# Designs tried in a protein design chat: VH-VL binders against Hydrogenase maturation factor HypA (hypA). Part 29

Target 1, 132 residues: Hydrogenase maturation factor HypA (hypA), of Synechococcus sp. (q2jir9)
Amino acid sequence: MHETDMTRALIQTLRDWWQSQPGQPQIARVHLVVGQFTCVEPASLTFAYAAQTQGTFLQGSQLVIRETPLIAYCHPCGQEYKPEIGRRYACPNCGSPMEEIRSGRELKIDYIEIDYIECSTNFTPPAQPEVA
Short names: E, the ipSAE of ESMFold2; O, the ipSAE of OpenDDE; V2, 0.75 times the mean of E and O plus 0.25 times the DockQ between their complexes.

## First folded at step 17 (VH-VL; framework fv_telazorlimab)

Design c3 (from c1 with light chain R30D; at its last look DockQ between E and O 0.55; V2 from the best seeds 0.72)
Fold by ESMFold2, look of step 17:
Structure c3 (fold): chain C 132 residues (1-132), chain A 124 residues (1-124), chain B 106 residues (1-106)
Amino acid sequence: as target 1 above (132 residues)
Amino acid sequence: QVTLKESGPALVKPTQTLTLTCSFSGFSLSTWGVGVGWIRQPPGKALEWIALIYWDDDKYYNTALKTRLTISKDTSKNQVVLTMTNMDPVDTATYYCAHLKYDFWSGYYYFDYWGQGTLVTVSS
Amino acid sequence: EIVLTQSPATLSLSPGERATLSCRASQSVDYMHWYQQKPGQAPRPWIYWADDLATGIPARFSGSGSGTDYTLTISSLEPEDFAVYYCQQYNDYPYTFGQGTKVEIK
């Protein structure tokens, strides 16, 4: 499955980052941005992630996906429009073919949520830096 | 360690077809997020990107050269082949192949390793 | 097509001096990359993502900038730094290069 190979590459990127971090933090959620014009199916990606992270440093973490819409720009009209995926990609106003994609091709890590061990009632947990 | 090496003829006559092979090691073109690109540089001039091929067989060509270019891959041989038709003396250049990799943090591809280049001279 | 214009075309300096190389894009790009090239050699990646030094590149090199204006700085020139430097963008096809800045010994 295409998403299986993509997930393997994503996990390798996360492993490289995780190995470089002090303390090698426990990861709670990985936030990913996925565009609608990528041919990536979010449910398939989430399924592959859950299967491939068992028994790894990502055990118990959740993949959280935010989809972005396909948005194109029509140069003759000087405006953005939303193509009808699978039906019509040309500008609805002037009929110009789709050329410039402004949104919908994203596939990137937005940010990573990490957990910290909640300390006992004898002290407060140390502050943890946010990561991207 | 990733390495790439270009091979092909050093001398081509005008109107002939050039075939260049990029042989590589240290990566697989079946791996998600991997590609190979071709860049050329005429003697004493700037770099010019000319073609790309991705693991999923998507292909992109420089618009000015598109009608003359064909790129293909053989993943079992770790090779990429570039064909350029109707060669002209202005096509005299050093031709490089380079490893293209996807970066999940930026969401962009980039070239991280380059071949040594091969000089192709087009002379009548 | 995104055009990258480098300035100056040639920068004539002595060892120990500071060098500042500019790359201007015809439209906004998210990142700029830099290569070093010496005569008879392939381009070598030098700076990724505007400001991230490639592996093994000396700390005297730095990158900065955003949008349309990007800079490569060499804090104190060494003899091995005299070369041509190219910028490149990956924002859109074609992945264009600047025309280069030659840093030469004065």
Scores: ipSAE 0.712, ipTM 0.820, lowest interface PAE 0.8, mean pLDDT 89
Fold by OpenDDE, look of step 17:
Structure c3 (fold): chain C 132 residues (1-132), chain A 124 residues (1-124), chain B 106 residues (1-106)
Amino acid sequence: as target 1 above (132 residues)
Amino acid sequence: QVTLKESGPALVKPTQTLTLTCSFSGFSLSTWGVGVGWIRQPPGKALEWIALIYWDDDKYYNTALKTRLTISKDTSKNQVVLTMTNMDPVDTATYYCAHLKYDFWSGYYYFDYWGQGTLVTVSS
Amino acid sequence: EIVLTQSPATLSLSPGERATLSCRASQSVDYMHWYQQKPGQAPRPWIYWADDLATGIPARFSGSGSGTDYTLTISSLEPEDFAVYYCQQYNDYPYTFGQGTKVEIK
């Protein structure tokens, strides 16, 4: 349910951007970064995107998701570690509680790929009049 | 157009509870990525973030004030209510509510629209 | 919490002069936002995401910075620019503001 609503918001963001672009280019791919600690399911988001983009300016575009791992920093140890989501968040070395997250909370557009319509100006030169 | 307006008592006695209402238009708190926050400013002083409520009813409070604060929303009325208990003269300030929006480009929230604020004086 | 320290507290300048306002964070933040506030008015968003001017903000304003150090610059002060400027971070709760820099007429 969250992914559906999120997708709607994402599409609106993309629309605003698209409308501001000269020539309203065709969007080929939307690259999204999704952290593992966001509780956003990439598959659900991709599905929602595909469903909601039908009949829109994003029709035929693809959502490409790059996931970022949860990475925390243990101040007592002075090291980064990867917490086990849903299992163990404490530092595996000293047992200190997770206080600082350095990665895994991301939810953002990384970049957009646009299809460059090669304006094949097929300048068919006007047929020279046959000098009869 | 997004608009916000704060309402509540202009005068509160010490130890009493302040109740402020933010009435808004131009957006809905049922929309993903939307929130409403409260910020206060004592006369001639800096801005202080107080509380925030999101569309999904997630809530955040200023750590120093947390025990005294309650934020709630009525989506159907387009209202957010802030309560602050045990008011003290030090809590005299202009109280603002603001619209919070998620930005997918940055991956963060930001306040884009503010109310005009309401002055609350705590005095005996 | 992330503490934001603005400097200077007061900046006294004349119209036409360049103003440089600093905001330092106690820890690294991805972005810094700036607000302008005039007496008796609500704060107004001024710069988003360190360097993106809010709608309608004159080009004489600019923002820069990364990590812990951010700057708001006014290339040539206009009379309407004399105000208090606040920086704010959205990286972590609680959201925090700087103490403000007052730009005043010398």
Scores: ipSAE 0.832, ipTM 0.881, lowest interface PAE 0.4, mean pLDDT 93
ESMFold2 (binder alone), look of step 17: mean pLDDT 92; pTM 0.924

Design c4 (from c1 with heavy chain Y54D; at its last look DockQ between E and O 0.65; V2 from the best seeds 0.72)
Fold by OpenDDE, look of step 17:
Structure c4 (fold): chain C 132 residues (1-132), chain A 124 residues (1-124), chain B 106 residues (1-106)
Amino acid sequence: as target 1 above (132 residues)
Amino acid sequence: QVTLKESGPALVKPTQTLTLTCSFSGFSLSTWGVGVGWIRQPPGKALEWIALIDWDDDKYYNTALKTRLTISKDTSKNQVVLTMTNMDPVDTATYYCAHLKYDFWSGYYYFDYWGQGTLVTVSS
Amino acid sequence: EIVLTQSPATLSLSPGERATLSCRASQSVRYMHWYQQKPGQAPRPWIYWADDLATGIPARFSGSGSGTDYTLTISSLEPEDFAVYYCQQYNDYPYTFGQGTKVEIK
């Protein structure tokens, strides 16, 4: 349910951007970064995107999701570690509770790919009148 | 255009409960990534974040004030209400409500629009 | 909570001078926001995400920083720039503000 609403918000963001671009280019792909600790399901988001972009300026575009792992920093150990989501968040070395997250909470547009319509100006030069 | 306006009593007695209402337009609290926050500022002092409510009815409070705070929303009325119990002269401040928006480009929330603020004086 | 410490508390400068404001976080934050506030007015968003100027903000303003250290710079102070500047973090709840830096006319 959250992915549906989120997708709507994302599309609005993309629309705002798209409207501000000269020539309103065709968007080929939207690259999104989604952290593993965001509770956003990439498959659900992709599905929602595909469904909601139908009949819009984003029709035919693809959502490409890059996931970022949950990475925490243990201050006592002075090291980063990867918590096990849903299992263990404490530092595996010293058992300290997770206090600082360095990665895994991301939800952002990384970049957008635009289809460059090669304006093949087929300038067919006007046929020179045959001087009869 | 997004607009916010704070309303409530200008004067509150010590130990009484303050109730402030933020009335807004130009956005909906049913929209994903949207929230309304409260910030206060004692005269001549720094800004202090108080509370936030988002579209999903999640509520966040200033840790030091949490026991005294309740935030709620009425999406149909475009209103957010903040209550603060046991008011003290130290709580005298200008109270602001602000629009919180999620930005997909940065991946973070930010307050992009603020109300004009309402001065609340706590005095006997 | 993340504590933001701004320095200096007061910066006394003349028009045309360069102003450098610091905001230090007690822990690493991804981005810092800045607000400008003039007397009797609500705070105004000024810099988003460390270095993105809000709409209509003059180019003499800039933001930089990462981790725990963030800076707002005014290349050449104009009379309208004398105000209090606050930094704010959106990294973790509770959201917190710095104590502010007052830029005043020398």
Scores: ipSAE 0.777, ipTM 0.856, lowest interface PAE 0.5, mean pLDDT 92
Fold by ESMFold2, look of step 17:
Structure c4 (fold): chain C 132 residues (1-132), chain A 124 residues (1-124), chain B 106 residues (1-106)
Amino acid sequence: as target 1 above (132 residues)
Amino acid sequence: QVTLKESGPALVKPTQTLTLTCSFSGFSLSTWGVGVGWIRQPPGKALEWIALIDWDDDKYYNTALKTRLTISKDTSKNQVVLTMTNMDPVDTATYYCAHLKYDFWSGYYYFDYWGQGTLVTVSS
Amino acid sequence: EIVLTQSPATLSLSPGERATLSCRASQSVRYMHWYQQKPGQAPRPWIYWADDLATGIPARFSGSGSGTDYTLTISSLEPEDFAVYYCQQYNDYPYTFGQGTKVEIK
C-alpha cells in the first residue's frame, strides 16, 4: 500500500527532525496537509500511522489531516476554478485544459504540536501611573 | 553517502540510438519519494531537464523530446537507463543524472545530488 | 511548461562589488532553487527553497523572492564567485531551468 510506504517515509522525516531538537520533545500531534488530487486517502494514512508508531518516539501521538480542494487556474480567463474530480477537468468557461494547479496536490507537514511543560507563573500587575 | 555516475558512449553517429546508464549508491528506487532524473547541457548552453523516473515507476519526459525518450529502472542493480532515439548533432551535450527526493516540509521534489556528467558527441 | 527568464545575461563586476541576479517565472511558483556552475564541472546546488543556503555556501550569498520574481544576491564578490548561476523550479513537470546569468570579471 502506498500509504504504508509513505507513512514510513514521513516517520523518518519526523525522526530526523526530532533527533535535532533540544530535549527531544514528546510529540502530541502531527498536522499534515493532504490535497484532494493526490490519490492519498486520509483514513488509510491515519491507520498506517497508528500501526507504525507503536513502540516508537511517536507513541501516543495523533496524525491530524487537513484536506485541500483541487483548484486550477485558467490562463485565458485569468481566474481560478474548481475542477470536478473524476468528471471534468477543463475550464468550465472557455474549455481550456487543466494546466496550472493552485491547490490539491499538497502532501506536507503543516506543523507539529509538542507536549508542553506546565508553566509556573507569578503575575505582577503593572504599576499604575502616578496621577498628577 | 549518495553517489551517481553516468556511463555510455562518448561518440554517437547521427540517427543512432543513445543508451545512458546511471549507476548509483546510497539510496534505493524502491523507497517512497525517491527518483532519478536526467539533465543535459549542450556546450556553452543552458541546462535542460529531459526525463525522470520515480519509486512508483512513474515516468516524466520533456515534452519536446518525449517521442525519442525511454527511461527505465532496475532497482536490484541500482541503475536507471535512458535511451534517446534518432540522435542529431544538436543533441551533443553533457548528460547528468541526479537524485530526486521528496521533502515533506515543503511538499515538493528536488534534486539534491548530481553525477559528474558524461559528454556525448553526435557526429559522423 | 513554466519558463524561467534570468537577467542580466552577463554581469561584469570587480571583486568586492555587489551582484544581483534575477529570475522571473512565467507563472507563480512556490519556491526557486539556484545552482552555481564553473566550466567543465557539474552544477552545484547553491540555494534551496528560495532562501536556504546549501551546506557550506558562504554567508555573502542570499536568496529572496516569491511568486514570479526571485533574486540571488552576492553582497561582496570574491574571486571564486565568478561563474554561471542557474535558477530552477520544481512546481510542475518539466522541471525547467533558467538560461543562466554569467558573473564575470570586469
Scores: ipSAE 0.721, ipTM 0.809, lowest interface PAE 0.7, mean pLDDT 89
ESMFold2 (binder alone), look of step 17: mean pLDDT 89; pTM 0.892

## First folded at step 18 (VH-VL; framework fv_telazorlimab)

Design d1 (from c2 with light chain L53Q; at its last look DockQ between E and O 0.62; V2 from the best seeds 0.74)
Fold by OpenDDE, look of step 18:
Structure d1 (fold): chain C 132 residues (1-132), chain A 124 residues (1-124), chain B 106 residues (1-106)
Amino acid sequence: as target 1 above (132 residues)
Amino acid sequence: QVTLKESGPALVKPTQTLTLTCSFSGFSLSTWGVGVGWIRQPPGKALEWIALIYWDDDKYYNTALKTRLTISKDTSKNQVVLTMTNMDPVDTATYYCAHLKYDFWSGYYYFDYWGQGTLVTVSS
Amino acid sequence: EIVLTQSPATLSLSPGERATLSCRASQSVSYMHWYQQKPGQAPRPWIYWTDDQATGIPARFSGSGSGTDYTLTISSLEPEDFAVYYCQQYNDYPYTFGQGTKVEIK
């Protein structure tokens, strides 16, 4: 349910952007960054995207998700570490609780790929009538 | 267009409870990534974040004020209510409600629209 | 909580001069936002950490920074730029504001 509502919001964001673009280009791919420490499931999000984009300006576009790992910083050790999500949120070296997260909470658009319709204006100029 | 308006008493006596209502239009608190926050500003002083409520009814409070604060929403009425107990003259401030929006471009929330604020004076 | 410290408290400058406002966080933050406030008015969103200027913000305003140190820069001050500027972090709850920098006419 969360991914469904989030997808709706994402589509609205993309719509607002799309409407502001000259010529309303065809979007080929939306690149999204999703942190592992978010409650967002990439597969569920991809499914929701595919379902909700049907019949819209995003029809045929693809959602491409890049995941970022959870990275925390231990102040006592002065080092970054990767906490075990759902298991232990403490420094593996000194046991200090996780206080600072440096990565893993991301949920953002990285970039959008647009299909350039090569307007092949084959302007064949009309043949000038041969004046006999 | 998003609009917010604060309403409540302009004068509150010490130890009494303040109830403020934020009435809004142009958005819904049923929309993912939407929230409404309260911020106050004593005369000539800095802004202070007070409380926040999200579309999913998740709530957050200023740590120092938490025991005195309750935030609630009525989505059907497009209203958010803030209650603050045991008011003191130090709580005299302009109180603002603001629309919180999630930005997918940055990946963060921000207050994009603010009410004009309502001055609340605590005086005996 | 994350404490934001702005400096200087007051910046007295003349029109046309460059203004540099600092916001320092007590710990690393991923996002910093700036608000402009004029007397008797509500704060207005001004600069987002990402190069995305709020709609209608003049190009003379820019935001920069990372980690604990963020800066708002006004390349050439205009009369309408004299105001109080607040930084705010959205990294962790509770959300916190800086104490503000007043940009005033010298």
Scores: ipSAE 0.829, ipTM 0.877, lowest interface PAE 0.4, mean pLDDT 92
Fold by ESMFold2, look of step 18:
Structure d1 (fold): chain C 132 residues (1-132), chain A 124 residues (1-124), chain B 106 residues (1-106)
Amino acid sequence: as target 1 above (132 residues)
Amino acid sequence: QVTLKESGPALVKPTQTLTLTCSFSGFSLSTWGVGVGWIRQPPGKALEWIALIYWDDDKYYNTALKTRLTISKDTSKNQVVLTMTNMDPVDTATYYCAHLKYDFWSGYYYFDYWGQGTLVTVSS
Amino acid sequence: EIVLTQSPATLSLSPGERATLSCRASQSVSYMHWYQQKPGQAPRPWIYWTDDQATGIPARFSGSGSGTDYTLTISSLEPEDFAVYYCQQYNDYPYTFGQGTKVEIK
């Protein structure tokens, strides 16, 4: 449900980027980084993407997700630790509440793969000067 | 086209409660990844962020002001309301609301559109 | 919370001169944003993401920096550039502003 609305926002970002590109490329893959602490389920996001991209400029493209772990920093102990999602968020050494999150909140486009396929139809180029 | 406009009283007395409304168009607070923030600027002084509300109703307040602030939204009216209690002359400032948007390229939120601001003077 | 410190507080310069505005963050941030504000007006977005000019911003404005140290440069001041410039970070909540650098005519 979150993923449906999130995917719609992602697709709008991709549309804005696509419209700004020369030639409006055919997109093969969208690489996304998703942190464990974003409340985003990668499988749900991938499903929503596939459903929402049909009949659009993203038709046939794949969403490729790389997850990042939740990593926190305990200031009293001066060290990083990995909270147990859904179980324990406090520092395992001193019990201090989770305060500084160093990884796991990411939700961003890493990069976009495009097809480098030139086509010779549905385009009428302007007349070009003849090369001597 | 995103626009925001602040409305509320231009003058309040010390100890009174200030209520400001941000009316906006061109976006919805039901849309994932959007929010509205309030920023104030005392005459001749720097900008100070004071409150923020997100599309999922998460709320954040400047810690120095948190006990005096309440922010809420009405998505059907395209409005955000800020309430600040126990006003003092030091709170005299121009109050701005601004559109907050999530950027999928950087992975960060940012303010991209601002209202024109409304001056609120606190004096007896 | 991340504190942004701008320097100098005031730059007194003449048209045609180069202005260099500094913004230092109390901890590393990925990007810095800049606003221009003229008296009686709302802040206007000026530079996004450290070095991306907002729509319609003259090429004489450029941003640079990384980590804790960021710079806004105006290569040759025009009369319309005399204003206050603020930096802002969005790395962590709360999204704080610098105290401003006033660029004024000498």
Scores: ipSAE 0.728, ipTM 0.822, lowest interface PAE 0.7, mean pLDDT 88
ESMFold2 (binder alone), look of step 18: mean pLDDT 92; pTM 0.919

Design d2 (from c2 with heavy chain Y113S; at its last read DockQ between E and O 0.71; V2 from the best seeds 0.79)
Fold by OpenDDE, fold request of step 20:
Structure d2 (fold): chain C 132 residues (1-132), chain A 124 residues (1-124), chain B 106 residues (1-106)
Amino acid sequence: as target 1 above (132 residues)
Amino acid sequence: QVTLKESGPALVKPTQTLTLTCSFSGFSLSTWGVGVGWIRQPPGKALEWIALIYWDDDKYYNTALKTRLTISKDTSKNQVVLTMTNMDPVDTATYYCAHLKYDFWSGYYYFDSWGQGTLVTVSS
Amino acid sequence: EIVLTQSPATLSLSPGERATLSCRASQSVSYMHWYQQKPGQAPRPWIYWTDDLATGIPARFSGSGSGTDYTLTISSLEPEDFAVYYCQQYNDYPYTFGQGTKVEIK
């Protein structure tokens, strides 16, 4: 349910961008960054994307998700650590609670791949006049 | 077009509770990635973020004011209500509500539209 | 919290002059946003995401910066540009604003 609504919002964002692009290019792939500390399930998002893009300007496009790990910074230790999601959100060295997250909350478009319409300049050279 | 309008009392006595309502149009607080925030500004002073509520009813408060604040939404009425208890003259300010939107390009939320604000004076 | 410090507090300039406003964050932020505010009016979004001008904002405005240091620049001040400018971050809660820079007529 969450991914469905999120996908709708994403598609709207992509639509706005697409409409602003000269020639409204065919989108081949949408690259997203999704943090592991988000409530977003990549598989669910991919599924929702595939379902919701049918019959739209995004039909046939692929959602490509890159996941980022949860990384926190412990100020007392002066070090980054990887919290165990769903288990413990504290520094493994000193036990300080997780206060600063440096990675893992991302949800953004990284970049979009478009299909280049090869201008097949089929310049058919004008037929040379048959020298009668 | 997104529009927001703050309403509430212009005058509040010290120790009383302020109730402000943000009425909005042009968006729904049931839409993913949407929020409504409150910001205040004392006369001639800087802006201060107060509170925020999201479509999923997640709420955030200014830490210094948290114990005095309650934010709620009525999605059906397109309203967000902010209550602030134990008002003091120091709380005299123009109170703004603002529309928060998620930006997929940056991966962050941002306020894209503000109300005109309502001046609340706390005085005996 | 992320503290934003703007400088100078007041910038007195004449029309046609270049204005440079600074906003420093107490810690690194991904983006800085700017608002313009005139007396008796609500703040208006002016620059988004460090360097994206809001709709209708003149090209004489620009934003730049990274990490902790951000700048709003007005290449040539127009009479309508005299206002208070606030920077804001959305990097973390609580959302915070700078104390503002007042651009006033000399």
Scores: ipSAE 0.870, ipTM 0.909, lowest interface PAE 0.4, mean pLDDT 94
Fold by ESMFold2, last read:
Structure d2 (fold): chain C 132 residues (1-132), chain A 124 residues (1-124), chain B 106 residues (1-106)
Amino acid sequence: as target 1 above (132 residues)
Amino acid sequence: QVTLKESGPALVKPTQTLTLTCSFSGFSLSTWGVGVGWIRQPPGKALEWIALIYWDDDKYYNTALKTRLTISKDTSKNQVVLTMTNMDPVDTATYYCAHLKYDFWSGYYYFDSWGQGTLVTVSS
Amino acid sequence: EIVLTQSPATLSLSPGERATLSCRASQSVSYMHWYQQKPGQAPRPWIYWTDDLATGIPARFSGSGSGTDYTLTISSLEPEDFAVYYCQQYNDYPYTFGQGTKVEIK
């Protein structure tokens, strides 16, 4: 499955980053940007992530996906437009074919959210630890 | 450590077919987000990309050269083969292969490692 | 196809001087990459993603820019820095190169 193999590669990228970090922080959430014009299904990706992170350094972490819309730029008209995926890609004003894509092809890590667990020298925090 | 090495003939006569092999180690061309590209550089001139092959067997060719090029992979041998037909003296260049990979931080592909190149001279 | 235009074609300077190399894209790109090449050698990655120095590249090198205009700067030229520098974009296929800027001894 397409998303299964991609998720495996994403996890390897996260492992390389994590190994390079001092203290090897505990990861709470991985924020990913996925464009609508990527043929990547967020639900499939989230499922693969949950399955592949069990028993790893990503145990307990969540994949959070932000989708970006397909936005193209029409050079003859000098303006952006939203192609209708699966129906019409040409500029609605002049009919020029879609050439420059400004948004919708993203497939990248936006940022990583780590667990901020307040440590004490002499006391175990309550079951609901303080988070900033 | 990723390494790539180009091999093939140093001399080719006009109209002959050139076959170049990229032998690599340190990665698999079956891994998601991985590819191999070919780039050439005529003596004293700029770099020109010529072909790409991806892990999923997608292939891309320089439009000006497309009718003359064929790229293929042998994943079991860790090799990529480039064939270029009807060679002409203007095709004299150093030919490089390079490791292409997807970078999840930027969201783009890039070449992270290059071979040392092999000079191919096309002359009578 | 995105065309990359480098300027100047040749930059003649003395060791210790500051070098500024420009690369202009025919349309907006998110990042620019730079290579150094010496005669008889393969191109070497020098700067990734506009401003990230490749492993082992000295701090006197820096990259900057956005949109269509990108710059490689050498703060104080060393003898080993005289070479040809190429820019490259990965924004859209084909991943084109600039024509190069030769940095030579004045």
Scores: ipSAE 0.761, ipTM 0.840, lowest interface PAE 0.6, mean pLDDT 89
ESMFold2, look of step 18: ipSAE 0.741; ipTM 0.823
ESMFold2 (binder alone), look of step 18: mean pLDDT 92; pTM 0.914
OpenDDE, look of step 18: ipSAE 0.810; ipTM 0.871
ESMFold2, look of step 19: ipSAE 0.743; ipTM 0.832
ESMFold2 (binder alone), look of step 19: mean pLDDT 92; pTM 0.916
OpenDDE, look of step 19: ipSAE 0.808; ipTM 0.871
ESMFold2, fold request of step 20: ipSAE 0.742, 0.750, 0.757; ipTM 0.831, 0.830, 0.832
ESMFold2 (binder alone), fold request of step 20: mean pLDDT 92, 92, 92; pTM 0.909, 0.912, 0.911
OpenDDE, fold request of step 20: ipSAE 0.864, 0.860; ipTM 0.900, 0.897
ESMFold2, last read: ipSAE 0.733, 0.731; ipTM 0.821, 0.825
ESMFold2 (binder alone), last read: mean pLDDT 92, 92, 92; pTM 0.908, 0.908, 0.910
OpenDDE, last read: ipSAE 0.867, 0.863, 0.864; ipTM 0.903, 0.899, 0.901

